# VHH binders against EKC/KEOPS complex subunit cgi121 (cgi121), part 125

Target 1, 174 residues: EKC/KEOPS complex subunit cgi121 (cgi121), of Schizosaccharomyces pombe (q9p7j3)
Amino acid sequence: MILPLFPETQVHVFVYENVSNCAAIHEQLISQNPIYDYAFLDAATILYKKQVYSAIIRALEDRRDEQMKTKTIHSEVILSLSPKTEISSAFRQFSMTKKSKNIVVVKIDSKLTEEEEFERLDKLVEGNRVEFSDEELQKLIDFKVLKKNYKLDPSTLENPLASILSSIALRGYS

## First folded at step 13 (VHH)

Design zb84 (from za5 with G104E; framework vhh_7yz9_2)
Fold by ESMFold2-Fast, scan of step 13:
Formats: structure tokens, sequence, C-alpha cells
Structure zb84 (fold): chain B 174 residues (1-174), chain A 120 residues (1-120)
């Protein structure tokens, strides 16, 4: 995919359901194994494609401006999903855990094609790939988790997209 | 004050071998993941190999089967044994130490780098 503000940046997003090896993947992420240099998100926290794209754009803006708070662009994507600027909180809220069942995987600056990245991820992820679409994401979301992460009230839950995008775009602006 | 001091770089002919060493001081070496990266002029740093605090190793596809990473916790040293060297292995090699935490390391340590030149 091409982002209008970052047309030179190659972005791939993959969605896996019914993943059986999340504990093994999580161990690799904690050990900072470079083979796993992706943003591994818990799909329970992602409702819209635009949510993921907004976080990617924010992370790329922070990298362009030399203002990244984390050590990798992929960690910066995870941070950018959070309405808070605290790394540990963002990872607790959005990154996959040993207990995750469905995941969203983001790769930025790949030198591989989407199909080649998919072949690599097939070796790492024991699950079923599904389309990165709002329809598929809405099957995997946990609305209680979403409400907690973005501090949504009952009226905002009727149409959460604007609130979520605003939280991502305005993160760190007091 | 922390330090990572690399040694063992130099000139070698294609097909030859070099052993890089990196000695750490100023932090608890045994608690850190150790690794090697390399960089050529005009390119970003490329990961080469890593070894976890438990001794598990991983390698970039380009060096798998030719390079071996190991560590000696008693000597606070990580090694990179480089066999069957190719001209494309020519780069400045950097030693790195990364703390292991639940989510992300809070700080990386980097050495100054040691140049490796592989002639045809």
Amino acid sequence: as target 1 above (174 residues)
Amino acid sequence: QWQLVESGGGLVQAGGSLRLSCTASGFTFSSYRMGWYRQTAGNEREWVALITKSGRTDYADSVKGRFTISRDNAKNTVYLQMNSLKPEDTAVYYCTARSYDKYEPTEDYWGQGTPVTVSS
C-alpha cells in the first residue's frame, strides 16, 4: 500500500485469526529477535483499517521529524495507537500477548513484496490469514477492550471512528 | 559508564575467516541480548546475528551457515566467527547489547564498530 503523505514508504498489513502459537511469538518479541521486526497487534483492539493507517502515519511523521519515542518504527506504530504517550501502557493496550487469538501484523520499509512477506509470516504465524478489511476486523474486535483503551462513553460507541482517529492524531497535544 | 569494545576486524581474502570479539563493561552482560550488525556507506545498519541471554541464536539469511555467534559470560565477551567470507561481507561491524524487558528494551548499547574488508 501507498500512503499519500509517504508515497516512498512500503507498508504491508496482514490479519491472522485463530493463531495457536501466540505464546511462542510473544517470547520472540520480548527477546527482540530481528526476524520478528513487525508490529504485532492484538486484533481485539483494532476496529478499522483507518485506525491502523492513522497510527502508521503518526509513526512515520515522528520518524521524519526525528521525534520517535521508541527504538523501532514498528514499536512506534504500537505507541501511536495509544491516546497516551507512555510506551509500557501502549504495549499493554495494543500489542499481542501470549493469550491473543487473532493478530494484526504491520511491516514498514519492507524490501520484500507483499507476497514474499506473507511467505515469511506463514513460517512464523500458525493461523488463518484473512483480508485486511473493516468487515474482517469487526469480527475480531472486543468492544470492551476498545472502550477501555480509548475511554469511550456510551454515546461515542455508536460511531467510534472519529473519536479513535482523533485520539491517535492528537496524542501528546495537551 | 558502559563500554562495548570490538576487535578482530581487518583485511581478509575471499573464502577466508575472521573472528570478531566484543567485550562489555559497565553493565550486567549476562542479562543482555547480544548481537552483531553491519553497515556499508550509504546504507542503514543490517542485522547479522544475535544471541539471547539463554544462548539461543539467530542469523540473517545472508550469513546463515557461514557465521556463528557465541558468548562467554565469565569474560563479558560476545564473538562472531565468520567463515567462507565473501566480498559482499565487507562492512563496518557493530556490537550491540539490548536489555530484555516485558515489552521493549529501554536502552541499546552500541560499540564504535570494527571494519572488515574482504578482497576478491
Scores: ipSAE 0.000, ipTM 0.179, lowest interface PAE 12.7, mean pLDDT 83

Design zb85 (from za5 with P105A; framework vhh_7yz9_2)
Fold by ESMFold2-Fast, scan of step 13:
Structure zb85 (fold): chain B 174 residues (1-174), chain A 120 residues (1-120)
Amino acid sequence: as target 1 above (174 residues)
Amino acid sequence: QWQLVESGGGLVQAGGSLRLSCTASGFTFSSYRMGWYRQTAGNEREWVALITKSGRTDYADSVKGRFTISRDNAKNTVYLQMNSLKPEDTAVYYCTARSYDKYGATEDYWGQGTPVTVSS
């Protein structure tokens, strides 16, 4: 994907369902294995493509402005999904866990094509690839988790997109 | 599985003292930064104090000089000594264990919280 404000930045987003090796992936992330340099998100927390893109854009803006709060652009994407600035809370809310079954994987600044990244991830992730689309994400979301993470009330939950995007864009200003 | 068990909370009069304890199990305690947060009804959690693996401490401005954090690695326990308590210190106090993961961010383990009420 090509972002209008960051046309030189390569962005790839992958969605996997029925992943059987999340515990193994989590251990590799904790051990700081550079092969796993991606943002691994729990799909239970993602309802819209725009939610992911808004977090990516915010992370890229923070990197451009030398205001990143985390060590890598991928960790900054995870932080940017959160309505709050606390890093540990954001990772707890949005990152893949050992118990995750469906994941969203983000790669920024890849030197590989999307097809090459798919081949690489096929070796790392034991699951079924699906289209990165609102339709597929709707099948994987946990609305209880979404409501808790963005503090949605019943009136907002009927159409949460605007509230979620505002939370991401206004992070640190409220 | 990991556990953090807080104790020592309760009711105390303004100007009094309390000592909170938090005992950890299920992870290598000595490798973690330990800390305390507090939360009042309707507000988000506020950082109070932390102690690093090496024993360096840091405090929120609101408690500096009144609260002291310490740890005992042999007992897998972190303590918060709270002196000169004020009514505004009334909150649920949470113990946290933090490690740095692949991303360099803190991976938090949280206790269930212990209530502290300071009457005037």
Scores: ipSAE 0.000, ipTM 0.098, lowest interface PAE 17.1, mean pLDDT 83

Design zb86 (from za5 with P105L; framework vhh_7yz9_2)
Fold by ESMFold2-Fast, scan of step 13:
Structure zb86 (fold): chain B 174 residues (1-174), chain A 120 residues (1-120)
Amino acid sequence: as target 1 above (174 residues)
Amino acid sequence: QWQLVESGGGLVQAGGSLRLSCTASGFTFSSYRMGWYRQTAGNEREWVALITKSGRTDYADSVKGRFTISRDNAKNTVYLQMNSLKPEDTAVYYCTARSYDKYGLTEDYWGQGTPVTVSS
């Protein structure tokens, strides 16, 4: 995918369910293995495609404006999902863990095609790839986790998307 | 209906060679990435080699320099040439075909598996 505001930036998003090797992936991430340079998110925290895209756009805006708080664009995506800018808590809230079962994987600035990234990830992730769609994400979300991460009340939880997007884009387009 | 028919497995002495073949029918072979995986008892299925529809190859570190994957689109066949075999290569070997749609969803076909035993 190409974003209108960032036409030079290649973006790929992948969703995996029933992942059996999250502990192994997590070890590679903390070792900073460059093969694993992706944003690995716990799918329990992601409700809609727009939530992921909003975090990506925010991270790209911060990179453009030389305001990134983290060392990589992928870490910046993880931070950008959080309603507050505190790096440690954002990673605790949204990053995949050893115990994760379903994950969302984001690649930015790929020199590879989507098919080539997919082939690469198929070797690293032992799980079932599903469509990056609102329907598939809604099967994997944990509403208790979502409520806690975004401080949602029960009434907002029925249609939380606008609240989530506002939280991500607090410092806005204008 | 689709089929992947594997052949060439068997018993071989350490240091020997085997050539595995996998013949496909029922789908457009030339449009699929072909690969070989292996599985030992008690372990997860491990990727061994792949060949893209354009002919680019890739190998697991454990087999680099010893195994060669190739394809013959006219015969709808993928091959795995296995040289300098080690007892650690003992496994059931599976042929696979994969394509991706425009959303990145996979269409996968798997063979039945062919056993390879390398004696010391």
Scores: ipSAE 0.000, ipTM 0.124, lowest interface PAE 17.7, mean pLDDT 83

Design zb87 (from za5 with P105V; framework vhh_7yz9_2)
Fold by ESMFold2-Fast, scan of step 13:
Structure zb87 (fold): chain B 174 residues (1-174), chain A 120 residues (1-120)
Amino acid sequence: as target 1 above (174 residues)
Amino acid sequence: QWQLVESGGGLVQAGGSLRLSCTASGFTFSSYRMGWYRQTAGNEREWVALITKSGRTDYADSVKGRFTISRDNAKNTVYLQMNSLKPEDTAVYYCTARSYDKYGVTEDYWGQGTPVTVSS
């Protein structure tokens, strides 16, 4: 995928359901194993493709402007999903955990094609890959988690897209 | 158990100066990037200044040239020297410490805040 505002930046997004080894992956993330240099998100927190793309764009803008608050572009994507600049709470809200079952995996600045990254991830993730689409994401979302993370009231929960995108784009300015 | 304790706030006339201090305990101060934020009633907290563990500083445009951030690692203290104060600098000032945890994310620790009132 090529972003119009960042045409030289390669982005790959993968969705996995029924992942059985989240505890093992989490352990590798704690040890900062460079093989696992991806953004591993809990799919329970992601409702739309645009939500993920908005966080990626925000992270790339912050990197361009030398305003990153985390060590890597991948951790910056996780932070950028949060409506607030409280970094540790953003990771608790959006990162995969040992108990996660479905995950969204983002790779930025890959030296590999999408097919090669998938082959690599297939060895790391014990789950079923599904299409990165709004339809598939809507099967994996937890609306209780989404409501809590974005502080949605009943009226905005009916159509949350605009509120979510505004929260991501305006973080630190609202 | 970490703690950040701010001091030095108060009432000052426009054109005056104040020095804020923030003393840290419960973590390795020298490993943290230190900073100052401020908040006025009804508004979001805004960043004011930061100092890296190597001593590099950065400032918000509204305070650049008037405020100076510094640190004393032997005393576990960060300072904000505020000169040429303006009524619009009136706010509660918060000290923050940032460091990376085992997940590669920054952790923000916050003080309780110290009020600064600038009268004209």
Scores: ipSAE 0.000, ipTM 0.102, lowest interface PAE 18.0, mean pLDDT 83

Design zb88 (from za5 with P105I; framework vhh_7yz9_2)
Fold by ESMFold2-Fast, scan of step 13:
Structure zb88 (fold): chain B 174 residues (1-174), chain A 120 residues (1-120)
Amino acid sequence: as target 1 above (174 residues)
Amino acid sequence: QWQLVESGGGLVQAGGSLRLSCTASGFTFSSYRMGWYRQTAGNEREWVALITKSGRTDYADSVKGRFTISRDNAKNTVYLQMNSLKPEDTAVYYCTARSYDKYGITEDYWGQGTPVTVSS
């Protein structure tokens, strides 16, 4: 994937359903194993492709401007999904947990092709890969989680896209 | 120990077809991504095509629509069907096998290569 503002940056996004080894993956993330240098998101928190892309763009902007709040670009993607600049809150809200069942995995600055990353991830993730599409994401979202994370009211819940994107883009300005 | 043996190269006229084969032994073929690279004199090896463990394929832009990669796990063999060959396809073609362990460390195997010459 090529982003218009960052054409030199390689971005890959993968979606897995029915993952059985989230506890093992979570342990590797806590231990900061470099093999697991990806953003592992709970798919219950992601409704749109644009939501993920907006967080990636914000993280890349923060890296470009030397204002990252976290240690890695992947951690910065997770932070950038949050409407607040509080790191622990963002990870609690959006990161995969031991009890997650469906996940979205983001890789930035890969030295591998998308196909090679998929084969690598297939060794790490015990689940079924599905297409990264709005249709597939809508099967995995938890609207109660989404509403809580973005503080959506009933009027915005019918069409939450604009509210979610503005929350990501304007994080730290409000 | 392990071995990759290419065959099917040779001389062909522009517009013709060739099918390359690569038979693997000494490792679990079905666990490896298989691919084809090519090299012309004085140049680095360039990727041509790959096929994953699950059968998904990808191709270099220069060969899309003309070449087809496939695999037969029962025969431990990967194939490259080359159609509408051009003089620019003249190269030594190499079979490759790649796997990732559970930590993402790559294990690569390469064949010795098979020459393909396309006459104008």
Scores: ipSAE 0.000, ipTM 0.153, lowest interface PAE 15.9, mean pLDDT 84

Design zb89 (from za5 with P105Y; framework vhh_7yz9_2)
Fold by ESMFold2-Fast, scan of step 13:
Structure zb89 (fold): chain B 174 residues (1-174), chain A 120 residues (1-120)
Amino acid sequence: as target 1 above (174 residues)
Amino acid sequence: QWQLVESGGGLVQAGGSLRLSCTASGFTFSSYRMGWYRQTAGNEREWVALITKSGRTDYADSVKGRFTISRDNAKNTVYLQMNSLKPEDTAVYYCTARSYDKYGYTEDYWGQGTPVTVSS
């Protein structure tokens, strides 16, 4: 996908359920294996496509403006999901762990087509790929995790989209 | 042959102030974004503040309103003014210089770090 404000930037988002090798993937991420240069998110933390796109847009804006706080655009996407600009906290809240079962994978600046990235990721991830859609994400979300990460009260949790997007867009302005 | 040398760390009481300095040599200081990160015992390195080539600043939520980053291009120095210090600000503070290529990819240079201890 191509974003209107960043037409030169290629973006791919993939969703995998029932992933059996999250521990192996996590090992590769902590060893900084360049083959795994993606943002690996725990799907328990993602409710909407717009949530992911808002974090991507924020990360790209920070890169454009020379304000990235992390080393790579992919780690900046993870940071950008958090309502606070605290790197360790954001990674603890949103990154895939060795115990994760469902994941969302983001690739920015790919030199490969979406189909070629599918082929690469299907070799790295032992799980079932599903459509990147609100319907599929809503099957994988953990509302207790979402509530905690965005500090939602019961009334906000009934319609959380605006609150989540505001938290991402206004990060660092509280 | 590039260097980033931090100074100004030390022991202060809670509520006190410290000013950290980082002096660069061996590269064109004015062409780099400067920043400060800190590392606390048991934690990974955390971003604290940055200042762009044009002088735009940004701060971590935990230090916003208490810390101020500034730069003096004539002296090749970036500063971190730390006010209203708290025990949780105790960390080793690292200066960083970041370059961006024409595509926005980054390369970082790091100082050796300066310790700051805030007593309760």
Scores: ipSAE 0.051, ipTM 0.589, lowest interface PAE 7.1, mean pLDDT 88

Design zb9 (from za5 with S30D; framework vhh_7yz9_2)
Fold by OpenDDE, second read of step 14:
Structure zb9 (fold): chain B 174 residues (1-174), chain A 120 residues (1-120)
Amino acid sequence: as target 1 above (174 residues)
Amino acid sequence: QWQLVESGGGLVQAGGSLRLSCTASGFTFDSYRMGWYRQTAGNEREWVALITKSGRTDYADSVKGRFTISRDNAKNTVYLQMNSLKPEDTAVYYCTARSYDKYGPTEDYWGQGTPVTVSS
């Protein structure tokens, strides 16, 4: 898809459930294998599409402004999900781990169609692709983790989207 | 070849101040975003402060209000003024230079680091 604020940047987002090889993917990421040039997120930490898009936009803004804190645009997306500025914290909070079962995968600056990108990614991920939708994401979310990551309280749990988006957008401005 | 040389580190008491300097050579300094990162043993390197070509600054939450990054293009030098230092600020501080294109970082240069120790 194309983001209105970044019309020249093509973005694809995929959701996988019941992934059996997260540990193997994680090792490839650690070794910085260029074939795995994606942002791999733990789906347990993602509740809304807008959460993902907000993080992508924040990362793209950082790139535009030459203020990226991390080495790659995809790692910057992971950082951008966090309300905190610490890179290590962001990765612990939102990045796919060896123990993850469900993941959200983000590709920025894709030169391929969504279908072509899926075919490429599908060779790397051993799991079932599901629709990238709020409905599917809410089936995969761990609310305990979500509450912890964004410090949600009972007053914000009824509609956590606003709080999440504010946390992402206002990171570093408190 | 390019070089980044940090200086100004050392031992300081909590509440004290230090000023780090990083002098660059071998590349077009004014075309790079400059920054400071820090690292402790056994942990990942964390960003501390950044300053773009245009002079825009950004700070990690842990140092905001206490540290100030600045640059002098005429001297090819970036500075980090550290005030109200805390023991938690103890780390090796690294100077970094980053160039960008439309897809993101193209070149990353790092200094050898200067140690900062803040005693209680």
Scores: ipSAE 0.884, ipTM 0.947, lowest interface PAE 0.5, mean pLDDT 95
Fold by ESMFold2-Fast, scan of step 13:
Structure zb9 (fold): chain B 174 residues (1-174), chain A 120 residues (1-120)
Amino acid sequence: as target 1 above (174 residues)
Amino acid sequence: QWQLVESGGGLVQAGGSLRLSCTASGFTFDSYRMGWYRQTAGNEREWVALITKSGRTDYADSVKGRFTISRDNAKNTVYLQMNSLKPEDTAVYYCTARSYDKYGPTEDYWGQGTPVTVSS
């Protein structure tokens, strides 16, 4: 994928459903295994493609401006999904857990093609890859989780896109 | 040999103020983003504030409006002015220096930490 504001940055996003080895992946993330240098998100927290893109753009802006709060661009993507700048809280809200079943995986600055990243991830993730599309994401979202993470009231929950994007773009700023 | 030395921590009553200082040596201070993190017992270090090479600042939501980060490149020192302190601000505060290239952070230096206790 090519981002208009960052045309030289290679970005790949993959969606997996019915993942059976989330506990094993989580252990590798805790051990900081460099093979797992991706943003592993719980799909229960992602409703739109634009939500993921907005977090990626915010993370890339923070990297450009030397305002990254975390050590890696992938960790910064996870932080950027959160409406608040609390690292541990953001990871609890959006990162995959041992109990996750469906995940969204983001790779930034890949030295591999999308096909090569797919082949690599297919070896790491025991699940079914589906299209990164709003249609597929809407099958995996948990609206209770979404409402809690973005503090949506019933009126905004009816059409949450603008609220979510605003939260991502303006996190940590009044 | 690089070094980051924090000072200014201590005991203060709720509503009070403290100014933390962090003095750097052994590297080109002006080339680094400076920041403050804090750690409470049983928790991971959490980010508090940062200031870039150009002087742009950013703050965690929990401290925004109460804390101010600044730097003095002539003294190789970064400061954290903490106002309206709350018991919840009780933590060990760590100074950090980080360099960046176009692909992200390249070097990461941490101070020894300075304790801050805010009594109710």
Scores: ipSAE 0.554, ipTM 0.826, lowest interface PAE 1.6, mean pLDDT 89

Design zb90 (from za5 with P105T; framework vhh_7yz9_2)
Fold by ESMFold2-Fast, scan of step 13:
Structure zb90 (fold): chain B 174 residues (1-174), chain A 120 residues (1-120)
Amino acid sequence: as target 1 above (174 residues)
Amino acid sequence: QWQLVESGGGLVQAGGSLRLSCTASGFTFSSYRMGWYRQTAGNEREWVALITKSGRTDYADSVKGRFTISRDNAKNTVYLQMNSLKPEDTAVYYCTARSYDKYGTTEDYWGQGTPVTVSS
């Protein structure tokens, strides 16, 4: 998907499966190492490309409107995936952990090309890069985690996309 | 040199009210987004409320309808009116002033924090 309201914003999204160094990456994130300034998401929480793009769009809207609740645009993407505006809960729900095995990595406003960001990330992430596609994401999702994070009821389980996108777009609103 | 000085915290019974104040000096207050965060022992700081330089407000779901943020640019002061307080609101409350650079990178200035204890 393109970003119609942010056409000049450079966005790169990478998906890695079978990552063996999640604990090491997590330590770098806790220490706030600037080399790791990306949104590192647990792939168990991401079902569709549109879910990631919707969170990016919401974060960019909040940045434009001076309403960011977190320090960086990347942390704001993580917050924006959550249906509630509670920073610590959002990070527990969607961020990569020491126990993660598959991750989605988002970079916004990179001065590097997609290929150059891939080369940088390949040095940081010890795993297999796969295509950022609905097909690949659906192999990595954990439906129990998804249902809990978005509080999906039985009526939405067959087609959760609309509910997820609505939750992201209306985050913090009734 | 900048300063953020908080006041108004203390002990209050569940169902009660408190008003926190934060007075800024050393920067152009009207050009900054102001906000409140809180922290409980063993937990990370969580955002509570913000008010933009134009006066737009936003609130965490846990305090929506109970807390009101406001600002007085003539007095360089931001307020947090806390109503219907619950024991879960017990925390150290921090005042923040946020600036944005041309890239949208944020720099936060923090107060020293003011403790709020809600007894049940």
Scores: ipSAE 0.199, ipTM 0.650, lowest interface PAE 5.4, mean pLDDT 88

Design zb92 (from za5 with T106V; framework vhh_7yz9_2)
Fold by OpenDDE, second read of step 14:
Structure zb92 (fold): chain B 174 residues (1-174), chain A 120 residues (1-120)
Amino acid sequence: as target 1 above (174 residues)
Amino acid sequence: QWQLVESGGGLVQAGGSLRLSCTASGFTFSSYRMGWYRQTAGNEREWVALITKSGRTDYADSVKGRFTISRDNAKNTVYLQMNSLKPEDTAVYYCTARSYDKYGPVEDYWGQGTPVTVSS
């Protein structure tokens, strides 16, 4: 897809459930294998499509403004999901781990169609692709983790989207 | 060829101040975003402060209000003024230079690091 604010940047987002090889993927990421040039998120931490898109936009803005804190645009997406400025915290909060079962995968600056990118990614991920939708994300979310990551309380749990988006947008402005 | 050389680190008491310097050579300093990161043993490097080509600054929450990053393009030098230092600021501080490709990869240069120890 093309983001209106960044028309020259093609973005693809994929959701996988019941992934059996997260540990193997994680090892490839640690070794910085260029074939794995994606943002791998733990789906347990993602509740909304807008949450992901907001993080992507924030990362792209950081790149545009030459204010990226991390090494890659994809790692910047992970950081951008967090209300905290610490990179290590953001990764602990949102990145795929060896123990993850469901993941959200983001590709930025893709030169391929969504289907072509999927075919490429499908060779790396051993799991079932599901629709990138709020409905599917809601099935995969861990609300305990979500509450912790964004410090949600009973007053904000009624509409967590607003709080999440605010946290992403206002990161570093506290 | 290119080089980043940090200086100014050392031992300081809590509440004290230090000023780090990083001098660049071998590349067009003014075309790079400069920054400071820090690292403790066994941990990943964490960003501390950034300053863009245009002079815009950004700080990690942990150092905001205490640290100030600045640059002198004429001297090819970036500075980090660290005030109100805390024991948790103890780390090796690294200078970094980054060149951006609008839609492509970034290019990073790193210094050798300068140690900062803040005693309680």
Scores: ipSAE 0.784, ipTM 0.902, lowest interface PAE 0.6, mean pLDDT 94
Fold by ESMFold2-Fast, scan of step 13:
Structure zb92 (fold): chain B 174 residues (1-174), chain A 120 residues (1-120)
Amino acid sequence: as target 1 above (174 residues)
Amino acid sequence: QWQLVESGGGLVQAGGSLRLSCTASGFTFSSYRMGWYRQTAGNEREWVALITKSGRTDYADSVKGRFTISRDNAKNTVYLQMNSLKPEDTAVYYCTARSYDKYGPVEDYWGQGTPVTVSS
């Protein structure tokens, strides 16, 4: 995928459902294994493609402006999904856990093609790949988790897109 | 060989002010983003304030409006002016320097930390 504001940045986003080895992946992330240098998100927290794109754009803006709060662009994507600038809170809210069943995986600045990243991830993730689309994401979302993470009230929950995107883009300003 | 030397920490009463200083040597200070992080006992380090090489600043929500980060490139020094201090600001404060290329952070340098205790 090509982002209008970052046309030379390679971005790949993968969605997996029915993942059976999240506990094993989580252990690798805690041990900081460089093979797992991806943003591993719990799909229960992601409703829209634009939500992921907005977090990627915010992370890339922070990298450009030398304002990354975390050590890697992938960690910065996870932070950027959160409406607040608290790193530990953002990771608790959006990162995959040992109990996750469906995940969204983001790779930025890959030196591999999308096909090569698929081959690599298929060896790491024991689950079924599905299309990165609003349709597929809407099958995996947990609205209770979404409401909690973005502090949505009943008036915004039925159509939360604008609220979510504003929270990501304006994080730290309001 | 790089070095970051922190000063200005200490004991202060709630509502008071402190100014932390961090002087750098061994690298081209003006090319680095400077920042302050803090750590309380039993917790991970948390970001407090950042200043880019161009002078753009950013602050954690918990300190916004109370703390000001600034830099003096001629003195190779970054400052954190802390006003309206609260007991929850009690922590060890760490100075950090980070270099960037077009792909992101390259290296982080960390000071030894300076303790700040805010009494109620």
Scores: ipSAE 0.514, ipTM 0.811, lowest interface PAE 1.8, mean pLDDT 90

